VH-VL binders against q96il0. Designs and how they scored, part 46

Target 1, 167 residues: q96il0
Amino acid sequence: APERGAERRDTAPSGVSRFCPPRKSCHDWIGPPDKYSNLRPVHFYIPENESPLEQKLRKLRQETQEWNQQFWANQNLTFSKEKEEFIHSRLKTKGLGLRTESGQKATLNAEEMADFYKEFLSKNFQKHMYYNRDWYKRNFAITFFMGKVALERIWNKLKQKQKKRSN

## First folded at step 1 (VH-VL)

Design x2i (framework fv_cixutumumab)
Fold by OpenDDE, second read of step 2:
Structure x2i (fold): chain C 167 residues (1-167), chain A 122 residues (1-122), chain B 108 residues (1-108)
Amino acid sequence: as target 1 above (167 residues)
Amino acid sequence: EVQLVQSGAEVKKPGSSVKVSCKASGGTFSDYAISWVRQAPGQGLEWMGGIIPIFDTANYAQKFQGRVTITADKSTSTAYMELSSLRSEDTAVYYCARGYEDSTGLNYFDYWGKGTTVTVSS
Amino acid sequence: SSELTQDPAVSVALGQTVRITCQGDSLRDYYATWYQQKPGQAPILVIYGKNNRPSGIPDRFSGSSSGNTASLTITGAQAEDEADYYCNSRDSSGDHYVFGGGTKLTVL
């Protein structure tokens, strides 16, 4: 009896893009699209004199990016899996094989696939609602810290100008 | 601070029904799931079901399917759990809990009610 | 239905490290959440996700996962850590929640 290989459910590896920006980069770098999420990762620049507030902002951005990468990686995987299952089930119901007489992968027509998309969206509606909620919360926090960092930078510039005028 | 206030203890006869309420305060009600978890004396936690008020959809554990009804009133921020055809085995503390669910598959119950004791006795 | 299994009881000496393990097929797909329950009290969230601690939970609590297992580790157990610990996860369908049987931790 052939040992049914435990299909390792490929959990989308939280693949930190192995893309390393050039060592001399003084700015954020955008990597190629991730193979699972199809999102382009941003490698955030870390300044030598990073303030605690800047560090907090960077961490929030990084965490949000990781969250977003993970969401879409999982979503894409789920979509692909369910799509394949749908196609197979529908073909089976029609009494059709998985392959055409020509050996090509049997496909469903656009109308039949529309039903899949509708069902998929309906099934994942709640997930998308939570995603949107979390997306707004995270982006609001990031924007808030961006504002704080901007104010800090302005304040530091003003202090430096005052010190130069007093000397 | 988020608080979940549950209804008082209930004593019921076998075959009757009980309806427990859980009122949420101090946060948004509609965006979170409310789950019901029971614990029989000296036993573990058992998830019964949950509702997301904004969707008005409830999920139930298979064991309680057809016997439990979970509802939510968004206007009063109150969730309800009704259990019918009560048996002695249904004697337990019933907790409502607020569930957080995110898009990454993280889920947790961050706030719990104090529990409602339901005693089923002849 | 996806089940989560836990050892019914574990003991740890004061100041030592203990690991409570939860096992189940659903843990391959979903993170475990850990709850602490003391007698006569409602459960308290202690660990969720990969290794997240809510505010107020001591840093001696940590979470880990491997394959179909999740673990709660208490590094430097304190007397107040004596409690029942429950793991929780979504089932394989993702539509339901399941609890482990609970682990009674005794601090010696």
Scores: ipSAE 0.025, ipTM 0.584, lowest interface PAE 6.0, mean pLDDT 87
Fold by ESMFold2-Fast, scan of step 1:
Structure x2i (fold): chain C 167 residues (1-167), chain A 122 residues (1-122), chain B 108 residues (1-108)
Amino acid sequence: as target 1 above (167 residues)
Amino acid sequence: EVQLVQSGAEVKKPGSSVKVSCKASGGTFSDYAISWVRQAPGQGLEWMGGIIPIFDTANYAQKFQGRVTITADKSTSTAYMELSSLRSEDTAVYYCARGYEDSTGLNYFDYWGKGTTVTVSS
Amino acid sequence: SSELTQDPAVSVALGQTVRITCQGDSLRDYYATWYQQKPGQAPILVIYGKNNRPSGIPDRFSGSSSGNTASLTITGAQAEDEADYYCNSRDSSGDHYVFGGGTKLTVL
């Protein structure tokens, strides 16, 4: 009966994950943006027959994600802290309070804030250069291992096609 | 039908070399990897190495690196295993086995030769 | 034995279930394959991958894998199942194969 089939749907079939919230056990999952880095993390799916090459690729991608996440979390924190310090410094130099008469945070005009952005970018130019260099190095390595994994899979498919033809 | 036909038994003296052959029937030799596995009397199976004829690439177990050479002749659909500097411990049955890799990367030996007995005696 | 460890011998009564195990770190990365060898004969493939049987292998043979352990199960052992059973997998480099020491199954 169909009713019995529906009841059995509550039980995961053999070899198939019952629950993938949000689907991490079945494929890669993209999470919500991190509070500090504002980047969405990827949770990588690990197949049961993962080869050493596939494991190296996954580890490299995970490590690169952690490195990228940490860099931007630190950068955003530093930016926010220095921005607040710059605003307070300029307001005190002008003899102004940190709050307006309405109790809102006092702010600087766009022209004054442009000075902060220029200073921040200039100050962090070397850091951003090294980040970009390392980002390209990591992406090159990832692309290289992706190519190696692809070649392994192509070879396996060629062997399979040849076997089916010969049998 | 796939069949692996191995050369006949050999009796060798210590310090000599032996070359065992494995001929694949059906003309599909280049499509598969060929591995060599030996078994000493009363002992277990021991992988020695293998070759992928289409790429002419051989891999060897560390224990045999430097003493074993595995080659393939695509024109005769024959793989060879040559073991040098023979010792009494090399007395064993030597099997060739066909390696297959499916689309998911699983590797297994689907067909085996009947084995070649090599006896090293003084 | 070396990288893949098997018990050297096991016995089972006719018609009963027996499980042969294989342990090794490489089994975390690769599935084991299982071969049956009878006296004076070449090995034959009985299980490959997680639980795949070649054509001609009886349904009573099954495989399982968890962590660093792989198992071959024979449900309802028959007299003709008496043989040596070897597990086989790749080493950590992915280029080399390693065999377990073998398990001699005696059917009583």
Scores: ipSAE 0.000, ipTM 0.440, lowest interface PAE 23.1, mean pLDDT 78

Design x3 (framework fv_cixutumumab)
Fold by ESMFold2-Fast, scan of step 1:
Structure x3 (fold): chain C 167 residues (1-167), chain A 121 residues (1-121), chain B 108 residues (1-108)
Amino acid sequence: as target 1 above (167 residues)
Amino acid sequence: EVQLVQSGAEVKKPGSSVKVSCKASGGTFSSYTISWVRQAPGQGLEWMGGISPIYGTTNYAQKFQGRVTITADKSTSTAYMELSSLRSEDTAVYYCARDFYGSEETYFDYWGKGTTVTVSS
Amino acid sequence: SSELTQDPAVSVALGQTVRITCQGDSLESYYATWYQQKPGQAPILVIYGENNRPSGIPDRFSGSSSGNTASLTITGAQAEDEADYYCNSRDSSGYHLVFGGGTKLTVL
C-alpha cells in the first residue's frame, strides 16, 4: 500500500469518529481510539469479488463494531457525567469553588472518589453482565460465519484448480 | 424489497422551516447511515448531511451548519431532515439515501424518490 | 464551488468508448463513487470502491483511479447510457461528502 494509514482522527459532530482507512489498503486497517468509546475502529478490506456470504460476515463484524462502540461511548459519557455531578455536589456541600486557585478543575481525594466508583459499579453490574452475554453471542455468530466463508474459499480454490487443469 | 419512502411535496414561505421524512423498509434500519442530498432545478447534487441511527450521531456539511437538523426514530425506521430559515434558493428536490455505517468506502445503494420543496416568495 | 471537478459535458458515438473524469486532491486518499441520473429520476449507484459494480449494472461500466483523478469508463456506449454522471467522495478532511459538478453524457 502506498499509504501508511490515517495520521489524524476525524471526529463527527456529536462525538463519533468518522475515520477513513488508507486508499489502497488490501487488508483490514485499524484506526486511532475513538474519543468517546476509547475503542479502535476497524475498516474492513472489501475484495473486488466479494461473495454474498463474505459480505454478510463483513456486515456482521461491522454491525458488532457499531454496537460495541455505541455501548462504550454511552457508558463513558454516563460515567463522566455522573462523576462530574458527584464531584460538584460534594464540593458544593463543602462550600468550595469548582476551580482551584491555579484555574484547574477542583477534585475530591481518593477516599471520597472510592465511594463514587463503588456505587457506579454496583449500579451498572446488570448492564455490564448483559453486555458480556451479548458480546459472546455476537462472537459465536462471527466465528460460525468465518467457518462458512473458509469452506466457501476452499471450494472456490478447488473449482479454480479444476478449471486450470481443463484448460 | 428495500425501499426508502419519502413524504410528499411541500410549498413553504420564505423564513419558515420544512421537515421531510424518509421511512426505510425491508432492511435493518440501525445498520445504515441515512444521508440527505438535494438538487436545485437544473443543478447538481449537494450533500447536506447524514445520521447514524444506532448512535444518533449527525454529520452536517459546512454550508448547512446551524440551519439543518437531521434526526432518526428507530421505532418507526424513519429519518427526518428539517431545514430552517428557508429562502427561494432552497427550492430543490430533497433525496434521502442509505449507506452502510462503517463501510470502507461511502456509497448510497438505495435512494428515495425525492421530495420537491418549493419556497414561494 | 465543488472540491471535485468534472467536465460539464461529453459526447460519444453509439458503441464507442467514453471516459468521464473527476479530479480533486482528496482522491489521493479516498476512492470515488459514481452515480447515474436520468431526467426526473433519483440517482442510481453505478460504481463504488474504485471499480465495484452493484447487482444490475452492466459490465460495460468500469472505474479506475490514478493520483488525484478518478475515471468512469463506458465501453460500447448504448443509447440508454445517456444521462448525467456524478462522482462522489470525501473532502480532504475525510469528514464530509462532496459531489462533483456532474457530466452530461450525450450518445450520438
Scores: ipSAE 0.000, ipTM 0.472, lowest interface PAE 16.4, mean pLDDT 78

Design x3a (framework fv_cixutumumab)
Fold by ESMFold2-Fast, scan of step 1:
Structure x3a (fold): chain C 167 residues (1-167), chain A 120 residues (1-120), chain B 108 residues (1-108)
Amino acid sequence: as target 1 above (167 residues)
Amino acid sequence: EVQLVQSGAEVKKPGSSVKVSCKASGGTFSSYTISWVRQAPGQGLEWMGGISPIYGTTNYAQKFQGRVTITADKSTSTAYMELSSLRSEDTAVYYCARGLDYSEGYMDVWGKGTTVTVSS
Amino acid sequence: SSELTQDPAVSVALGQTVRITCQGDSLESYYATWYQQKPGQAPILVIYGENNRPSGIPDRFSGSSSGNTASLTITGAQAEDEADYYCNSRDSSGYHLVFGGGTKLTVL
């Protein structure tokens, strides 16, 4: 009987995947946190009379969301993988098995884990710097287009008021 | 540009397992979701599940839950679908197909298919 | 199969318009994707996200959606359009994909 294989299959992800929100709603839809990025996805409502400028803003927001989701999913995956590798290597160095005699997962104490966290943060410092730079650039672009859309909507309302008054 | 190359036909006995491979050539393998779809002779398409190699996430159709395992090896740009406890009803052509993301769901590039025959 | 329903067969005369339909409760929430399959070949993506065409798909192919029904329309059918057409969408959970039973199109 391959009990270790059976136990591992019980803890493996099954039927768990990326969520897809309903696409026909009249409002933006906010989903549950993504399993890997831990960020909530937003599905943007597309009005039937969406202007070219509104479409550019929406696509920019969608692209920024996917970029952000991708970054954090990759970062969290890398963290989890390297953490497991670190724990396994330290247990091997101590001459300990990966499981206790009761079958529980063997762990390291907080002091030992501090070494891992220091190494991980140092290793990823430059990556986080570039992420912050790009995050600010993307948000500045989004804010700029939001301003343009707002001006367009104000101008259209003024034109509608003037046309209604002349009729 | 991107092509999906599948492993060759297999003949298996009932109760055994089969593992089909799907190798991506051209483009960035880890940027895509790989789905597995089967088609029994003269029947329609049936989605089995998929994997996102970059996230390591898997998603399985309820019918195949507990019997199918989908994996990916980034170093060889290869996805695998393993189906256990084979029955004669599992005789089908098995396709792998590429999607841009789970959230979009559509599959734009398909492998040519792998025929799996389950016979005693 | 039970979640998305398609008629098993439809015929169209050369140069005429045909509409292939797909019905299911999940189509109230999700758009259908359409695939074309010719005998002995893998499926080809023809429509996604209601009415988007991949590069290389002729403009005679279009998609539409209303309520729990999605439709693939071929305007001015050609002989090479003779194939099986499958609709595909998300199930009600939003996690899994489900195919319709397929529609065999004959061009007369």
Scores: ipSAE 0.000, ipTM 0.492, lowest interface PAE 13.5, mean pLDDT 79

Design x3b (framework fv_cixutumumab)
Fold by ESMFold2-Fast, scan of step 1:
Structure x3b (fold): chain C 167 residues (1-167), chain A 120 residues (1-120), chain B 108 residues (1-108)
Amino acid sequence: as target 1 above (167 residues)
Amino acid sequence: EVQLVQSGAEVKKPGSSVKVSCKASGGTFSSYTISWVRQAPGQGLEWMGGISPIYGTTNYAQKFQGRVTITADKSTSTAYMELSSLRSEDTAVYYCARESYWGDSTFDYWGKGTTVTVSS
Amino acid sequence: SSELTQDPAVSVALGQTVRITCQGDSLESYYATWYQQKPGQAPILVIYGENNRPSGIPDRFSGSSSGNTASLTITGAQAEDEADYYCNSRDSSGYHLVFGGGTKLTVL
C-alpha cells in the first residue's frame, strides 16, 4: 500500500498511521495512542443481542473514555503552553534569544526546568486530586456494572442449559 | 446526549460576510475537532475546514483558504465559521459536525444546518 | 474534481442487496466513512473505519475496501433506506477531508 502523504505528526506513535478496528471483531479493539491525550482509544464490540444492562455498561465505559481523553488532552496542552512561557521568560531574564545561532529552539538545563515542574505540579495539585477522585468513582461504577452484566450472563447461560436438557 | 445547535438562517448580499455558530451541549466539546460542511441546493456535501478547540489549530480546504475563518470559544462550547466575500454560489446549507478520533475521517454528530442565502 | 468518485444513482428492489461504491487513489491509504442523508435532514453516520457501525444503525449495513475502492452494502434493502449516500475520506495528502459526489438510492 502506498505511504501516507501526511506530515510526520500524523503518524501514530505505535507506527500505525490510522485506527481501523477488525472487520469481523467479536471483542473490544484497542487503537493507537491519541495525538493529543496520548491515551489509546477503545472501540467497544456491540453484540447482536446486547441487553439493556450491557448497553448501560458500554455507554458508561464510552463516556468515561471521552472524559479521560478530554482531561489528558487539556492537561497536556496546558503543560506545553506553560512550559514554553516559562522557558521564554527565563531566557528573557538571562538576556538570551528564543532561538540558538543554529536556529533551534533555545532550552533550559534540567536543573532550571525542575523549578517549572515543581511549580506546575503545585499549581495543578487540586486539579489532579479531583481527577483521581473522579477516575476511581468511574472505575468503581464500571466494576459494579461489569459484575451485574456477569451475573446476567451466568443466569442466561443456566436457563439455556435447562432448556437444552428438557428438549 | 451530544447535541450541536446552530444559529438561524441568514440572507446576505453579495460581497458581505456571514458568521454561523455551532453550540455543543450534552458532551465533551474541547476534545473533538469541529468541522464545517456545506451543501448547495441539490448538490453534494463539501468539507470547508475544521478546528481543534484544544490546540486552537485550524485546517481549511484549499477552495476556501483566504475566505473562511473557523474559531472556537471553549468557555461557551461554541464553534464559529465566518465566510467572507459572499457570492451567489455560496448559497447553501452549512452544517457543523463533530469529528471523532475513530477511523481516518468520522463525523459522529451533526448540527441540523443553517441556511445561508446570497442574493441581490 | 475527481478525488472520490461515486455513481450518481442506483436502484434496488425491496429485500434485495445493493452495493454503492466509492473510488479514489487516497482510499489505498485511508478508510472511507459513509453517511446517509434524507431530504431536508442532516447526514447521519452509517459506517466508519471501513466496516464499523455506530449504535442504532441496522446490521444490514456493512462496509468493505479493496485497493482504491470502498463499498457500502445494504443486504435486504428496506423502504426507509431510500436516501442519498456519501463516502468521505482524506485526500491523497492525508491533510484534507473530501466527500464523494453522492449516490441517490431508490428502493423499488
Scores: ipSAE 0.000, ipTM 0.474, lowest interface PAE 16.1, mean pLDDT 79

Design x3c (framework fv_cixutumumab)
Fold by ESMFold2-Fast, scan of step 1:
Structure x3c (fold): chain C 167 residues (1-167), chain A 121 residues (1-121), chain B 108 residues (1-108)
Amino acid sequence: as target 1 above (167 residues)
Amino acid sequence: EVQLVQSGAEVKKPGSSVKVSCKASGGTFSSYTISWVRQAPGQGLEWMGGISPIYGTTNYAQKFQGRVTITADKSTSTAYMELSSLRSEDTAVYYCARDTYEGSLYGFDPWGKGTTVTVSS
Amino acid sequence: SSELTQDPAVSVALGQTVRITCQGDSLESYYATWYQQKPGQAPILVIYGENNRPSGIPDRFSGSSSGNTASLTITGAQAEDEADYYCNSRDSSGYHLVFGGGTKLTVL
């Protein structure tokens, strides 16, 4: 009978709201860009005989991807919201309606929008700095575990070579 | 050990909107995708869309894109499905279900008991 | 006109084996998931992935796949197995889910 209580292999919420790679894939798959983050999700291949160390590496990569997706989804949402608020504020100041004579949304010229972009980048400087710091920390950890997995695979190949020689 | 509790039956006029709720009780809410599936009287199951509560990321079936909006409130562990511009053919039982994912494997477990929505003049 | 095709009805004698099939091009790329639905009730997950049973599902239920066809097999059918059975899989894009039309199983 199959053992009950096996752990879920994925740490991220995934399912019908996300891209799914074809079954029986022998490698990682890259999906189309996410609607909110504009980043391509990666669905990681799970080998039948995945070692505990390989599982730790995969979960770390999955967690890093989820963190990255969440950051950019929130950033893009904040940008869109503040951009719309800025445009509405400037149009109100000019005494202009939010729609043109043709019924389309009224827009600001490039010079006026430059003010918004400068303010947004300045306001988010610290946030981007912390993002970059965490991104490098995560990549260092991933590289470290990739090295450990590589050493484990070399060791296992040497063990199999020894076993074949003894036979 | 999670149960999905749905809101009660609704009767709506054509052209109106309906918003059905799905509250997760007894387990984790944020870790799983919640999907909405409907079933017209005597007909089969039809997937409408789903949401990942952690990201707020939604995915809608093409047939419902533009008419359906799926949202989630993490603080109340509740997912919502709003369907606008109702027609008589939208009369159905609307189910919410939790998607359990293991790599490329999928399955809806548990399911809510369903909410009957009747669209009549 | 669904992407996944099921026969509308099948019958099996009590204690015998029945195979319910689901056909669609996407099944060459994606696993089918199977649900049981009894009148007036919500569906119940019986098989997910290739051949995995959730807790509480009897071992007489099994799944298989070959090419563009997925099958649900019930070995030693019981009276309580009389229900509608739906297959579910992803569309060719891998993003959306599609249900088969359902198969009504009658246990004679």
Scores: ipSAE 0.000, ipTM 0.508, lowest interface PAE 12.2, mean pLDDT 80

Design x3d (framework fv_cixutumumab)
Fold by ESMFold2-Fast, scan of step 1:
Structure x3d (fold): chain C 167 residues (1-167), chain A 121 residues (1-121), chain B 108 residues (1-108)
Amino acid sequence: as target 1 above (167 residues)
Amino acid sequence: EVQLVQSGAEVKKPGSSVKVSCKASGGTFSSYTISWVRQAPGQGLEWMGGISPIYGTTNYAQKFQGRVTITADKSTSTAYMELSSLRSEDTAVYYCARSGYFDETSAFDIWGKGTTVTVSS
Amino acid sequence: SSELTQDPAVSVALGQTVRITCQGDSLESYYATWYQQKPGQAPILVIYGENNRPSGIPDRFSGSSSGNTASLTITGAQAEDEADYYCNSRDSSGYHLVFGGGTKLTVL
């Protein structure tokens, strides 16, 4: 009996959600939107004969997905938390309770909420700039490695054609 | 070669909490996901959740969300499962089991021998 | 409760073939793994990834799947095969693991 080879491993993203796509597919799979980031996770197909270069590309794409999901999960959580704090603070300043006399949730008017949104965006401007910068860097690197993988596949195909013709 | 060694049996009162340990010996602890699976007397297996020490991520079954906390200490190669607000129905044998993090089947190739937790007053 | 369904009990005569089945909608998408458990012992992995055997598991054990059904087959059952067998897979979300209710195999 042949020695047992290394098993193909599942590379589902970590750190945001542990959604696991169908294991029987030979294609990349897209999952439902993550509860916190609202982004759909992607499970990348791993071919049995994955080259070191293909592995680098896959890991870069996985790492970029994890980074992106964590960023947006954190942003959405921060937004929700600060929004609730803002509403509670303003209601307290006005001497109002969290519930109306009818038992409904007390809310702020559109003008007050607009002030919150403007302040939130302004405070997060630098964070968003750094996010965009890193996002472009990551996509550039991914594109570069995609080009290298494509070239490798072309060379391998040409080598096989040449061998067939010479033999 | 690789073994998962669990802490000893516990007897707890309703409303208390229990913390069970699972120490990996031999092999690489951080390369694997450690899951917790329980079995009530005469009943089937029930997955509670797992942790990936390499990524620091946890995943809990819906039934146990809010009551279970799974942690890992990579320096001691030990995973922990803490279950709070114990009820008599939590009386069970609690197993730890490992699977490869990238294993597409999430197969548990190594199991601990189990820790009996009895909840009674 | 489990989303994977197994018959509670099955019997087989010594040396004959038995098939233990596991049904669930998630099995169309995810592999089933199979565990053997004897009284007072921890479960042992028997089959993973549909039809792969860990080292030390006899070749009389095999797995298969079709649609929403996974099967564990024991060809030429032996007395030591008498045990409880559990299937395990992911739920429909792919996020959680779920076990079947277990099948008690009696070798006659």
Scores: ipSAE 0.000, ipTM 0.479, lowest interface PAE 14.4, mean pLDDT 79

Design x3e (framework fv_cixutumumab)
Fold by ESMFold2-Fast, scan of step 1:
Structure x3e (fold): chain C 167 residues (1-167), chain A 120 residues (1-120), chain B 108 residues (1-108)
Amino acid sequence: as target 1 above (167 residues)
Amino acid sequence: EVQLVQSGAEVKKPGSSVKVSCKASGGTFSSYTISWVRQAPGQGLEWMGGISPIYGTTNYAQKFQGRVTITADKSTSTAYMELSSLRSEDTAVYYCARKIPTDLGQYDYWGKGTTVTVSS
Amino acid sequence: SSELTQDPAVSVALGQTVRITCQGDSLESYYATWYQQKPGQAPILVIYGENNRPSGIPDRFSGSSSGNTASLTITGAQAEDEADYYCNSRDSSGYHLVFGGGTKLTVL
């Protein structure tokens, strides 16, 4: 089994798609969840002899991670803000204060909150669809470059094999 | 009223497949991630996987990878969990649960469960 | 072998405080979510995102997290709190969800 080094052993990227450099170059590690996006960042290992193509693949993965992190940080902050505004507005409409008789923060029941979730996602439907489109587009590009890197590695191995036979 | 309505109980033979449905009500089906969780008799909860209809993405527990398939049909607001190559150990109550896609892991509503019995 | 460890059983006297704990390395990085399950019923969410209560969950339920341990506290336990309690979080990879083994709470 390949040695993965002494840093955190979580080399599997979090999320719906798994992105990993070719096995022989994988020494990635995973950090704690970001405060706003609630996503764990992946720290990509940079090999000493990284090819220009491998560098492009790594930078594309880093850029995609940053894009995802920013999207979810903004989405979560917007959700939290609009949720509080919705609750306050509904409590005002019902003639209720911000606190219950027990002194706790007043909340809406799950059925009322479902109305907010419907409103929030209907309002953000186009944004989420564009996110989904861009997510697949980015994953397609990553897969394409992974293929290129794999071909480069096969070619380099083939060249080394030929060189050794010619000696 | 928010509800997750699951299909009825199933009795299956070993080696067969079962497909359980979970119909979401309460408006926008795409607003939620749907997960499947099972519980064998007298045992604890076990997460199997989930689907995010808004992103068209699935995520499966490694134990079930290759045997479970989770799908969603927006036109009927229904999520499905299909488990193949059934064994007696798959006898369990299968729950669907919904999560809002932008919050802190909140599975706020659960279906009542579908009992699947695998016996010869 | 279980990524999230819970004691199988705990007892509390009516009106007293009980703490149910969940331990696992992933809890250093991810919040715990807590579910209550009564016999023959589906689980009910009682705490999410460390210490948030869904609408309809009594204020006596609270959550906390420190290091690799998450806790569910019931201050002033009531008879209807008798149930199985499950913690839930992500595994160490952050990719999959895992449940604790469950704690059966008996209210005396």
Scores: ipSAE 0.000, ipTM 0.488, lowest interface PAE 14.1, mean pLDDT 77

